VH-VL binders against Ras guanine nucleotide exchange factor D (gefD). Designs and how they scored, part 28

Target 1, 231 residues: Ras guanine nucleotide exchange factor D (gefD), of Dictyostelium discoideum (Social amoeba) (q8is19r433to663)
Amino acid sequence: GSNIIAQQITIIDNEMLMAIPPSQFLHKSFSKESKSPQFHDMVSKFNEWARWTSSEILSKEKLVERVVTLSFFIDLAKSCVELGNYNAANAIVGGLNHSSISRLKLTWERLSTKVTQDYDRLLSLFDLSMNYKNYRDEIKSTKAKIIPYLGLFPKDLIAIEEGNDNFTNNNLINTEKFRLLYQTIKKIQSYQQPLFTFKTSEPIKQYLKNISNGLSEEKDFHSISHKLEPR
Below, E stands for the ipSAE of ESMFold2; O stands for the ipSAE of ESMFold2 at other seeds; V2 stands for 0.75 times the mean of E and O plus 0.25 times the DockQ between their complexes.

## First folded at step 11 (VH-VL; framework fv_ontamalimab)

Design u05 (from s02 with heavy chain S28T T53P; at its last look DockQ between E and O 0.93; V2 from the best seeds 0.85)
Fold by ESMFold2, look of step 11:
Structure u05 (fold): chain C 231 residues (1-231), chain A 118 residues (1-118), chain B 112 residues (1-112)
Amino acid sequence: as target 1 above (231 residues)
Amino acid sequence: QVQLVQSGAEVKKPGASVKVSCKASGYTFTRYGINWVRQAPGQGLEWMGWISPYSGNTYYAQKVQGRVTMTADTSTSTAYMDLRSLRSDDTAVYYCARDRWYYGMDVWGQGTTVTVSS
Amino acid sequence: DIVMTQTPLSLSVTPGQPASISCKSSQSLVYSDGNTYLYWYLQKPGQPPQLLIYKVSNRFSGVPDRFSGSGSGTDFTLKISRVEAEDVGIYYCMQETQLPYTFGQGTKVEIK
């Protein structure tokens, strides 16, 4: 079921999170892959989770199978949220929101009301308004282990770097800038905690680590989508 | 403090309508859905429907379909349940409850007593 | 619709003694994601319902340890290890596995 798959995704995402040294967040190092390889491994996997979601749905030629698959990925994103893996949950929601998926009217109309409710709740959580306010409030109040949406840290660090000079008008070190950077790095490090609660399924884990092998490329999604549900 | 505060008691005649309000405070109103649950005198709880303040989407129990409209006003953080063509068996206490997703209904309003009698 | 049946409908308990409430569903509450969406609520006299147990066995925040939930499939139980005066009220089981959400009839718990 989606709970078991979500657990393995969370193990994979946490391993990548744990592997990122703090130096990859300093001096905008995350802007270049050569300076931030572990950070970019996790970003790449985020995009793989999203592409996997879209590709699997598009691979189902029969409407009934496509509805089951769409339902599964909504349930999977929910299971990721329940485990505190907001990174994978947001990636899956991104795959569901892809224009080639959202246009599948026949498929979306056949979802159960429970699944449709859950998708509404996922969209609410990851809503972009007010700089991800719902998401930021969620992770601020959560006491359990979380894997945060990684893509927000570069935005926050760039805002601090661009909004503050290294020196004040009096040519003194701007200690407020460095305090803000330190607080952000410490927040990232607070999420870098080991997992002890899930059994690893090595076959499932290896499958998930290698999912990009054989997936349709995003450039092909539009044509596949139109073949499945033409006008 | 997360709170749901409902409008006051109402007495109605059969065939009239009632609109119960549920004002939320202490959280971002659009983050979570709102359930409506009623309880007839001496009876158990009956789910009536759900609304998403985020999207405006609604789902209604079959027993009240066609007679109920649930709305949400994000500018006042207030959910509404409008029940039309009232019958005597609509006499109940009406609760709003926050949809905390997989945790269930974690915060409830104080209830609104609606009495329908001729 | 999933029918939820509670037994007993009324229960008189000597203070400090255990209490047990049964809830049966007309069909399995196991959802395709592997979760079982079975909940317990307490309605104390003159109050709205309050959440006690979510997803069969998890105590909601602030719920005392004397409350425990168990069960699987279609058969579920709420246990109170030592009933206290503040536990008086009507207990409802409820399912969210499918819409419409449905409640049991309620079990009234009283002190002797």
Scores: ipSAE 0.818, ipTM 0.919, lowest interface PAE 0.9, mean pLDDT 91
Fold by ESMFold2 at other seeds, look of step 11:
Structure u05 (fold): chain C 231 residues (1-231), chain A 118 residues (1-118), chain B 112 residues (1-112)
Amino acid sequence: as target 1 above (231 residues)
Amino acid sequence: QVQLVQSGAEVKKPGASVKVSCKASGYTFTRYGINWVRQAPGQGLEWMGWISPYSGNTYYAQKVQGRVTMTADTSTSTAYMDLRSLRSDDTAVYYCARDRWYYGMDVWGQGTTVTVSS
Amino acid sequence: DIVMTQTPLSLSVTPGQPASISCKSSQSLVYSDGNTYLYWYLQKPGQPPQLLIYKVSNRFSGVPDRFSGSGSGTDFTLKISRVEAEDVGIYYCMQETQLPYTFGQGTKVEIK
């Protein structure tokens, strides 16, 4: 099942996380690919996980196959959460939330109640309101090795830079600003730990690394979705 | 400290309704679902249903389908179970329990005794 | 609905001796994701239930290591290696593999 695939996704994501030098988070380097290539490799893979999710569901012309595929990706996102891979889990949830997927009412209504319940739990975990409070509480409370949602760190670092002056009203260095930046970088570094919990399956890993080959383009999702389930 | 605190005991006549409250504290209320479980005197546990405070989605056990409504008020962090058309066999202790996903029901309320007698 | 059957329904144990409780489901509890959603709860006298074991064999936080769960498919066992006075109560198995969630009828454990 989905546990085996989630393990390989987690190996891939952790390799990319481990490869990011801390310098790529400094001085907003993450805003330019030339100054943050490893960071952008992981962002690109996040987007591939999301596209893969949407594209695979849309590739199933038969309703029964589409329901099985939708169920699989919900279970896969759950398996990623169980392994502590919140980055891939959020990407998969993003693919499930794509407007071309969410509109497939014939497909969604045929899910089992357990799968629908699990999707609700995934949505609550990655809810954007209150600045990702549910997600932030989840990762703060865990003692296990995790792969955090990478896209949140640039948001936090920009907010610190833009929300705080470098100098106080008395023209002294604002040490609180630089403490906040340091704490965020140290937190990122704390996640950059090796992964020892499961074995690599090289055939599955290579398939997942090359997954963008043959995926539908996002621009085509709408037309494919309407062919599958006309309203 | 995570806690679920329920409303007090109720005595009702057959045909009436009862609304049990379950106030959550110590965590973000919308993060986790709430299960309702009842226990008739001297009997085992019976699952009644589940609600997501996040979405408002519910699932009910068949035995109580059509007679129960579960709601959640995010502004007060309180879940409610409203059971209508009460029968004598609805006499039980009613528990709310937090849905901790694949960990199970990790935090339980203290229970609310509902007695249905003519 | 998945029927959960516990044996024995009652068990008297000398303190310090082991106890074993069986739980059998009417259908496999293995879900399509590879997990088995079988849980054990303890209800001590006058208290609400408390989570003991999740997904067959995992002890919940704070549960002593004298409790262990095992089993697969339809057959599951909870073992207490050395029963203590605080372990008195009713033990329930429960499944979350499919809705509705269902409990076993309970096993009362007491000290003799």
Scores: ipSAE 0.814, ipTM 0.917, lowest interface PAE 0.9, mean pLDDT 91
ESMFold2 (binder alone), look of step 11: mean pLDDT 94; pTM 0.960

Design u06 (from s02 with light chain N35K K55E; at its last look DockQ between E and O 0.91; V2 from the best seeds 0.79)
Fold by ESMFold2 at other seeds, look of step 11:
Structure u06 (fold): chain C 231 residues (1-231), chain A 118 residues (1-118), chain B 112 residues (1-112)
Amino acid sequence: as target 1 above (231 residues)
Amino acid sequence: QVQLVQSGAEVKKPGASVKVSCKASGYSFTRYGINWVRQAPGQGLEWMGWISTYSGNTYYAQKVQGRVTMTADTSTSTAYMDLRSLRSDDTAVYYCARDRWYYGMDVWGQGTTVTVSS
Amino acid sequence: DIVMTQTPLSLSVTPGQPASISCKSSQSLVYSDGKTYLYWYLQKPGQPPQLLIYEVSNRFSGVPDRFSGSGSGTDFTLKISRVEAEDVGIYYCMQETQLPYTFGQGTKVEIK
């Protein structure tokens, strides 16, 4: 079921999170792949989770199979949230929200009420209003292990960098700016903890590490989507 | 602290309507949906429906479908349950409860007694 | 609809002794994600229900460890290792595996 796959995704995401040196978040290093290769590996995998979600749904020519696949990915995102893997959960939600997926009215209307409720809950969690208020409140939970949505840290760090000068009006070092940056880096480090609770399924893990090998590219999604549901 | 505070007791005649309010405080109202559960005197709990405070989507129990409307007002952080065409067997305590997703219904209102009698 | 059947409907317990409540569903509560959405609630006299156990066996925050849930498929059990005076009330099992959500009939627990 989706719980077992969520566990393997979480193992993979945590390995990448653990591999990021904190220096890759400093001095906007994350804006250059050459300065932040491990950070970009995890961003690339995030985008791969999203593309995997969309591509798998679009690969199902039969409506019944497409509904089952859409339902599976909603359940998978929920399972990721339950495990504390908000990074993968948000990636999957992003794939579900892709315009080529959201337009599949025949598929969406066939979902069970339970799956539709769960999708509503996922959208609420990752809603962008009030600077991701619901998500930010969620990660303050008592879960022993959290893999946070990685993409929010660059946004926060850029906001601190651009909203604060390095020097005050009197040419003194702006210590408050650097305190804010340091607090954010320390928060990231607090999530970089070992994961000991899940069995590795080597066949599933290997499949998940290599899912991009056969996926449709995003440039093709619109064409495939219109072929499946022309209206 | 997280709280759900409901409107006061109501006495109604058969055929009338009642609207019960449920005001949330201490959390982001749109983060979690609201369940409505009722309990007739001396009876067990009966789920009536669910509303998303995020989207306004609803699901109603079949027994009350067609007679119930659940709404949410995000500006006042208040959910409402409107039950129409009341019968004497609608006499119950009506609870709102926060939908904490996979945890279940983690926070409950104090209950609103609705009495339907001629 | 999934029918939830509790046994016994009433029980009297000497303080400090264990109690056990059974809940049986009319069909499997295992969902396609591999999880089982079975919950236990306690309604103390004059109070609204309160959540005790979620997903079969997980104690909700603040619930004492004398409460434990177990079971699988269609058969579930709530155990109280040492009943205290504050545990008096009506216990309900409930499922969220499918809509409509359904409760058991309740089990009234009293102190002798």
Scores: ipSAE 0.801, ipTM 0.911, lowest interface PAE 0.9, mean pLDDT 91
Fold by ESMFold2, look of step 11:
Structure u06 (fold): chain C 231 residues (1-231), chain A 118 residues (1-118), chain B 112 residues (1-112)
Amino acid sequence: as target 1 above (231 residues)
Amino acid sequence: QVQLVQSGAEVKKPGASVKVSCKASGYSFTRYGINWVRQAPGQGLEWMGWISTYSGNTYYAQKVQGRVTMTADTSTSTAYMDLRSLRSDDTAVYYCARDRWYYGMDVWGQGTTVTVSS
Amino acid sequence: DIVMTQTPLSLSVTPGQPASISCKSSQSLVYSDGKTYLYWYLQKPGQPPQLLIYEVSNRFSGVPDRFSGSGSGTDFTLKISRVEAEDVGIYYCMQETQLPYTFGQGTKVEIK
C-alpha cells in the first residue's frame, strides 16, 4: 500500500535533508549548484517525485488503469503528509496539478468521492495564498519530526538578504537582518534529525532512488495527455 | 482559541427552508472543511454532508441529496447549510464540525435546534 | 453505505468499574492506504459530541488514558478502564473510510 512507499520516500528525503550543511544556505550559495550540491540534490529529487507522478499516470492508456494510478498518487501524497514529509507530498501534488494531468477529465471524474475529498484537502494545505499560510500554519503547530517543503527556505532567505541593507541609515550594522537570517537557518537545522521509526525495504528504496530511468520526458506530457483524452 | 459558533434556534413550517450558519474563528478557515451532522430528538448522530472551505466542493448524504445546499464564505469565515422542503422528520439539532482530516471532527459548534411543526 | 452497529445500546456501570463498547462495521474499514478510519466520540448530556479516539486506537489530545480503543477490520472496541461520573453520556463509533460518513447507533453509559 501507499503507506509503505511513503515511508521509503521519507527515508530517502530525510537522508538528503540530513546531508545539507548549513553553509549551503549562506551567501546565497543555494543559487549555484556548485556551492550547494546537497541542497540541489534534494531539489532535483523533489522534481523527480513530481515527474514520476505525472509520467506514471500518463503511461496508463486504459482509463481504468489511469484512474487506479491517479488514486494511488493522491493516497501516496496523503500518506506523506501523515508521516510529516511535506516536501514529497508537495512534489506529488505538483505532479497531479500539472496541466497535462489536470485536464484528464474522464480520469478525474471516475475517482471515488473519498479520493476526490482527499485531493481537495491536499490542495488546501499547499495553496499559495497569503504566502503559503495554510502550510506555514500546519508546520508551525506540529511538534513531531517533519521534512519541510525545502523550496520555501531559499525564497525566505533571499527576501531577507535583498529586503534589508547590511547597514542602517546611521551606517550601523543592521542586526535585525542578521537575526532574521539566523532564525531561518536555525529553523532548517531543527528539522535535520534522524529517523528512528521506519524500516528500510531495500528493493522499494532502490526502485525509488532510480525512478527517473524510463520515465517520459516532461516535454512529451502534453502530447501523451492529448492522445489519452483528446478533449 | 478555535471555535465554531452557530446561528440560533429556528421554528419552521413543513415545506419551508432553513439556513444555519457556522462562523469559524481561531484558525485559517480554508485549511479545513466543515461537516454537518444532525441529531433528531432522542436519536443518534446522522452525517448530512461535507463542504470544502477551500474549493466549495460538497458531498451530501443520500437522504438529504437534492434538498440541501452547503456553502462557505471565506470573507466572513462562515459556512452555511440550507435545507429546503422541510418535513417533520427534519426536526433535529444541527451541528457543524471542523474536518480535521484523519483526526476526524475535532471541533464542534454548539448546535442549532430546528423545529418543523405544523 | 457502511452500516455501523454498536453493542450494547445501553450500559449501567458501577463507579470505578471498567466498561467496554463494541462497534462492528458491515465491511472492512481498512482503506487502500493501509489505514483504518474508525473514530469514537462522546456526547455528554446537553453538549455537542467530542472526539475521543481517532484511527482505531489513538487518543485525541486531552483525553484521559483510561480511554483506549482497539480492533481491526470490522470489529472494534472502546474500553474505559475506570468509569468516572464525568464519563456519562452517549458513545458513538464513526467511520471515515468512505463517504458517506456513518455513525453507530450510540451506546448510553450511565452510573448505577
Scores: ipSAE 0.703, ipTM 0.867, lowest interface PAE 1.4, mean pLDDT 90
ESMFold2 (binder alone), look of step 11: mean pLDDT 94; pTM 0.956

## First folded at step 12 (VH-VL; framework fv_ontamalimab)

Design v01 (from u02 with heavy chain R100Y; at its last look DockQ between E and O 0.92; V2 from the best seeds 0.85)
Fold by ESMFold2 at other seeds, look of step 12:
Structure v01 (fold): chain C 231 residues (1-231), chain A 118 residues (1-118), chain B 112 residues (1-112)
Amino acid sequence: as target 1 above (231 residues)
Amino acid sequence: QVQLVQSGAEVKKPGASVKVSCKASGYSFTRYGINWVRQAPGQGLEWMGWISTYSGNTFYAQKVQGRVTMTADTSTSTAYMDLRSLRSDDTAVYYCARDYWYYGMDVWGQGTTVTVSS
Amino acid sequence: DIVMTQTPLSLSVTPGQPASISCKSSQSLVYSDGNTYLYWYLQKPGQPPQLLIYKVSNRFSGVPDRFSGSGSGTDFTLKISRVEAEDVGIYYCMQETQLPYTFGQGTKVEIK
């Protein structure tokens, strides 16, 4: 079921998270790929998870198959949340929220009640209002191992850098700024832990590492979506 | 301190309606939905429905479909259950319970006794 | 609707002795994601229900080790290894595999 695939996604995401040196979060290095290649590898994979979600749903010409596929990806995002992989869960939710997917009214109307509840719960978790309040509350205390939504750290680090001078009004080193940066880096490092609980399924892992092969390009999503459900 | 605090006991005549409130505190109200569960005197638990505090979407048990409306007010962190066309077999304690997703219903209100008698 | 059937409906237990409650569902509770959404609740006298076990066998936070859940498919069991005075109440199994959510009839546990 979706839990096995979520485990392999989590192995892949954790390997990428573990590979990011802390220097790639310093001095806004994450803004340049040449200074943050491992960070950008993980961002690229995040976007691939999202595109994979949208592309697989759009590849199903028959309505019943499209409903099954939509249901599967909602269950997959839920399984990722259960495992503590909020990065992949948010990516999949992003793919489900793509305008070419959200417009598929015939498909969305056919979801079971349970899947509809679970999608609602995913949307509430990753709601961006109040600076991702629900997500930030979720990750504070609940799971021993998490893979956080990577994209939120640049936002936080930029806010610290832009909102604080290096020196106080008295020309002393602004130790509060550097404390805030240090605490954020420590928090990132606290997530960089090995996984001890999942067995690798090499066939599934290989498929997931190579999913960009054969996916529809995002530029084509609108045309495909309109052909599937013209209204 | 995560808690759900419900409105006080109600006594109603058949044909009337009742609106039970459930005020949440200690967590982000929109993060988790609310289940409503009732218990007739000396009887077991009966699920009545679920509301998303995020979207307002609802699912109701068939037995109360058409007579119940569940709502949520995010500005006051309060969920409501409005039961109309009351009958004597609606006499029960009504509970709200937090929908803690795959963990189940982890926090319950204290219950609201609704008595329907002529 | 999935019908949940508990056995026994009432149980008198000598303090310190084990107790076992059975719950059977009218259809499999295994969901397409591989999980089984079977839960156990305790309602102590004069209190709302409280969550004990989620997804068949997982103890909820703060639940003592003497409580354990097991089972698969349609057959589930809650065990209390050593019944204590505070364990008195009505135990309910419940499923969330599909809506509507449904509870068993309850099993009243009393101390002799």
Scores: ipSAE 0.822, ipTM 0.923, lowest interface PAE 0.8, mean pLDDT 91
Fold by ESMFold2, look of step 12:
Structure v01 (fold): chain C 231 residues (1-231), chain A 118 residues (1-118), chain B 112 residues (1-112)
Amino acid sequence: as target 1 above (231 residues)
Amino acid sequence: QVQLVQSGAEVKKPGASVKVSCKASGYSFTRYGINWVRQAPGQGLEWMGWISTYSGNTFYAQKVQGRVTMTADTSTSTAYMDLRSLRSDDTAVYYCARDYWYYGMDVWGQGTTVTVSS
Amino acid sequence: DIVMTQTPLSLSVTPGQPASISCKSSQSLVYSDGNTYLYWYLQKPGQPPQLLIYKVSNRFSGVPDRFSGSGSGTDFTLKISRVEAEDVGIYYCMQETQLPYTFGQGTKVEIK
């Protein structure tokens, strides 16, 4: 079931999260891959989760298989949320929201009512409005382990840097700015916790680590999508 | 503090309509959907339907399909259940309940008594 | 629709004694993600229902540990290890494995 796959995804994402030293968030280092290689490894994997989602759905020529695959990925994103892996969940939702997927009306209309409800709930969770208000409220939960959406931290750190001067009106160090920066980095570090609750399945983990093997390139998604559902 | 506060009791004649309101507070209204559940006097609970407060999408129990409309107003954080062509067997307490996803229905309104008689 | 059948429909217990309520579904409640979406609610006199147990055996926040759920497939049980006066009311099982959501008929629990 999707819960077992979600566990292995969470192990993989946590390993990458644990590997990021805090220096990669300092001085906007995340803007340059040479200064933030572990951060960018995790961003790259986020994009692979999204591409995997879209590519697997588009690989199913038969409608019934495509519906099963779409349903699986919605259930997988839900399972990731349940485990506290919001990074992978958001990536999968991003793949489901790709224009080449969202246009597959024959596929979407055949979803069960339960899966349709769950997709609505995922969309509401990761809604961008009010600076990710729903997501930010969600991660204040009491879950023992949270893997946050990684891409939000550069946004927050840039906002602090651009919204605050280094010096006050009296030419003193703006200690409030630096407090905000270090509070954000401390929050990131609070998520960098070891994960011991799930057993590793080496065959599944290796498949997921090598997920790019055989995936369609994003440049081809639109043409594949129109071939599958021309209307 | 998460709360759902419903509109007051209604007395209706057969053939009329009733619209029950459910005002949410203490959380982001669009984050969680709303279930409607009714309970006839001395009887058990009956699920009537669900609405996404995010998209407005709805699913209704077949028993009330065609007679019920559920809506949500995000500007007032209020869900509505409109039941038409009332019959005597629609006499019940109507509850709204927050759809807390895989946890279930965690917060319930106080209930709205709808009496269909005379 | 999935039919949920509770037994007994009523029970009277001596304070401090255990209680057990059975819930059977007309088909498996196991969903393709590996979860079983079976829930228990308590409706105390004059109150709306309140959530006790989610997904068979998980106590919801604030629910005392004297409540426990168990079961699989189509057969489920709610146990109260020692019934207290505040536990009086009607207990409902409910499934969310598929729409429409359906409740059992309820089990009324009273103190002797």
Scores: ipSAE 0.832, ipTM 0.926, lowest interface PAE 0.8, mean pLDDT 91
ESMFold2 (binder alone), look of step 12: mean pLDDT 95; pTM 0.961

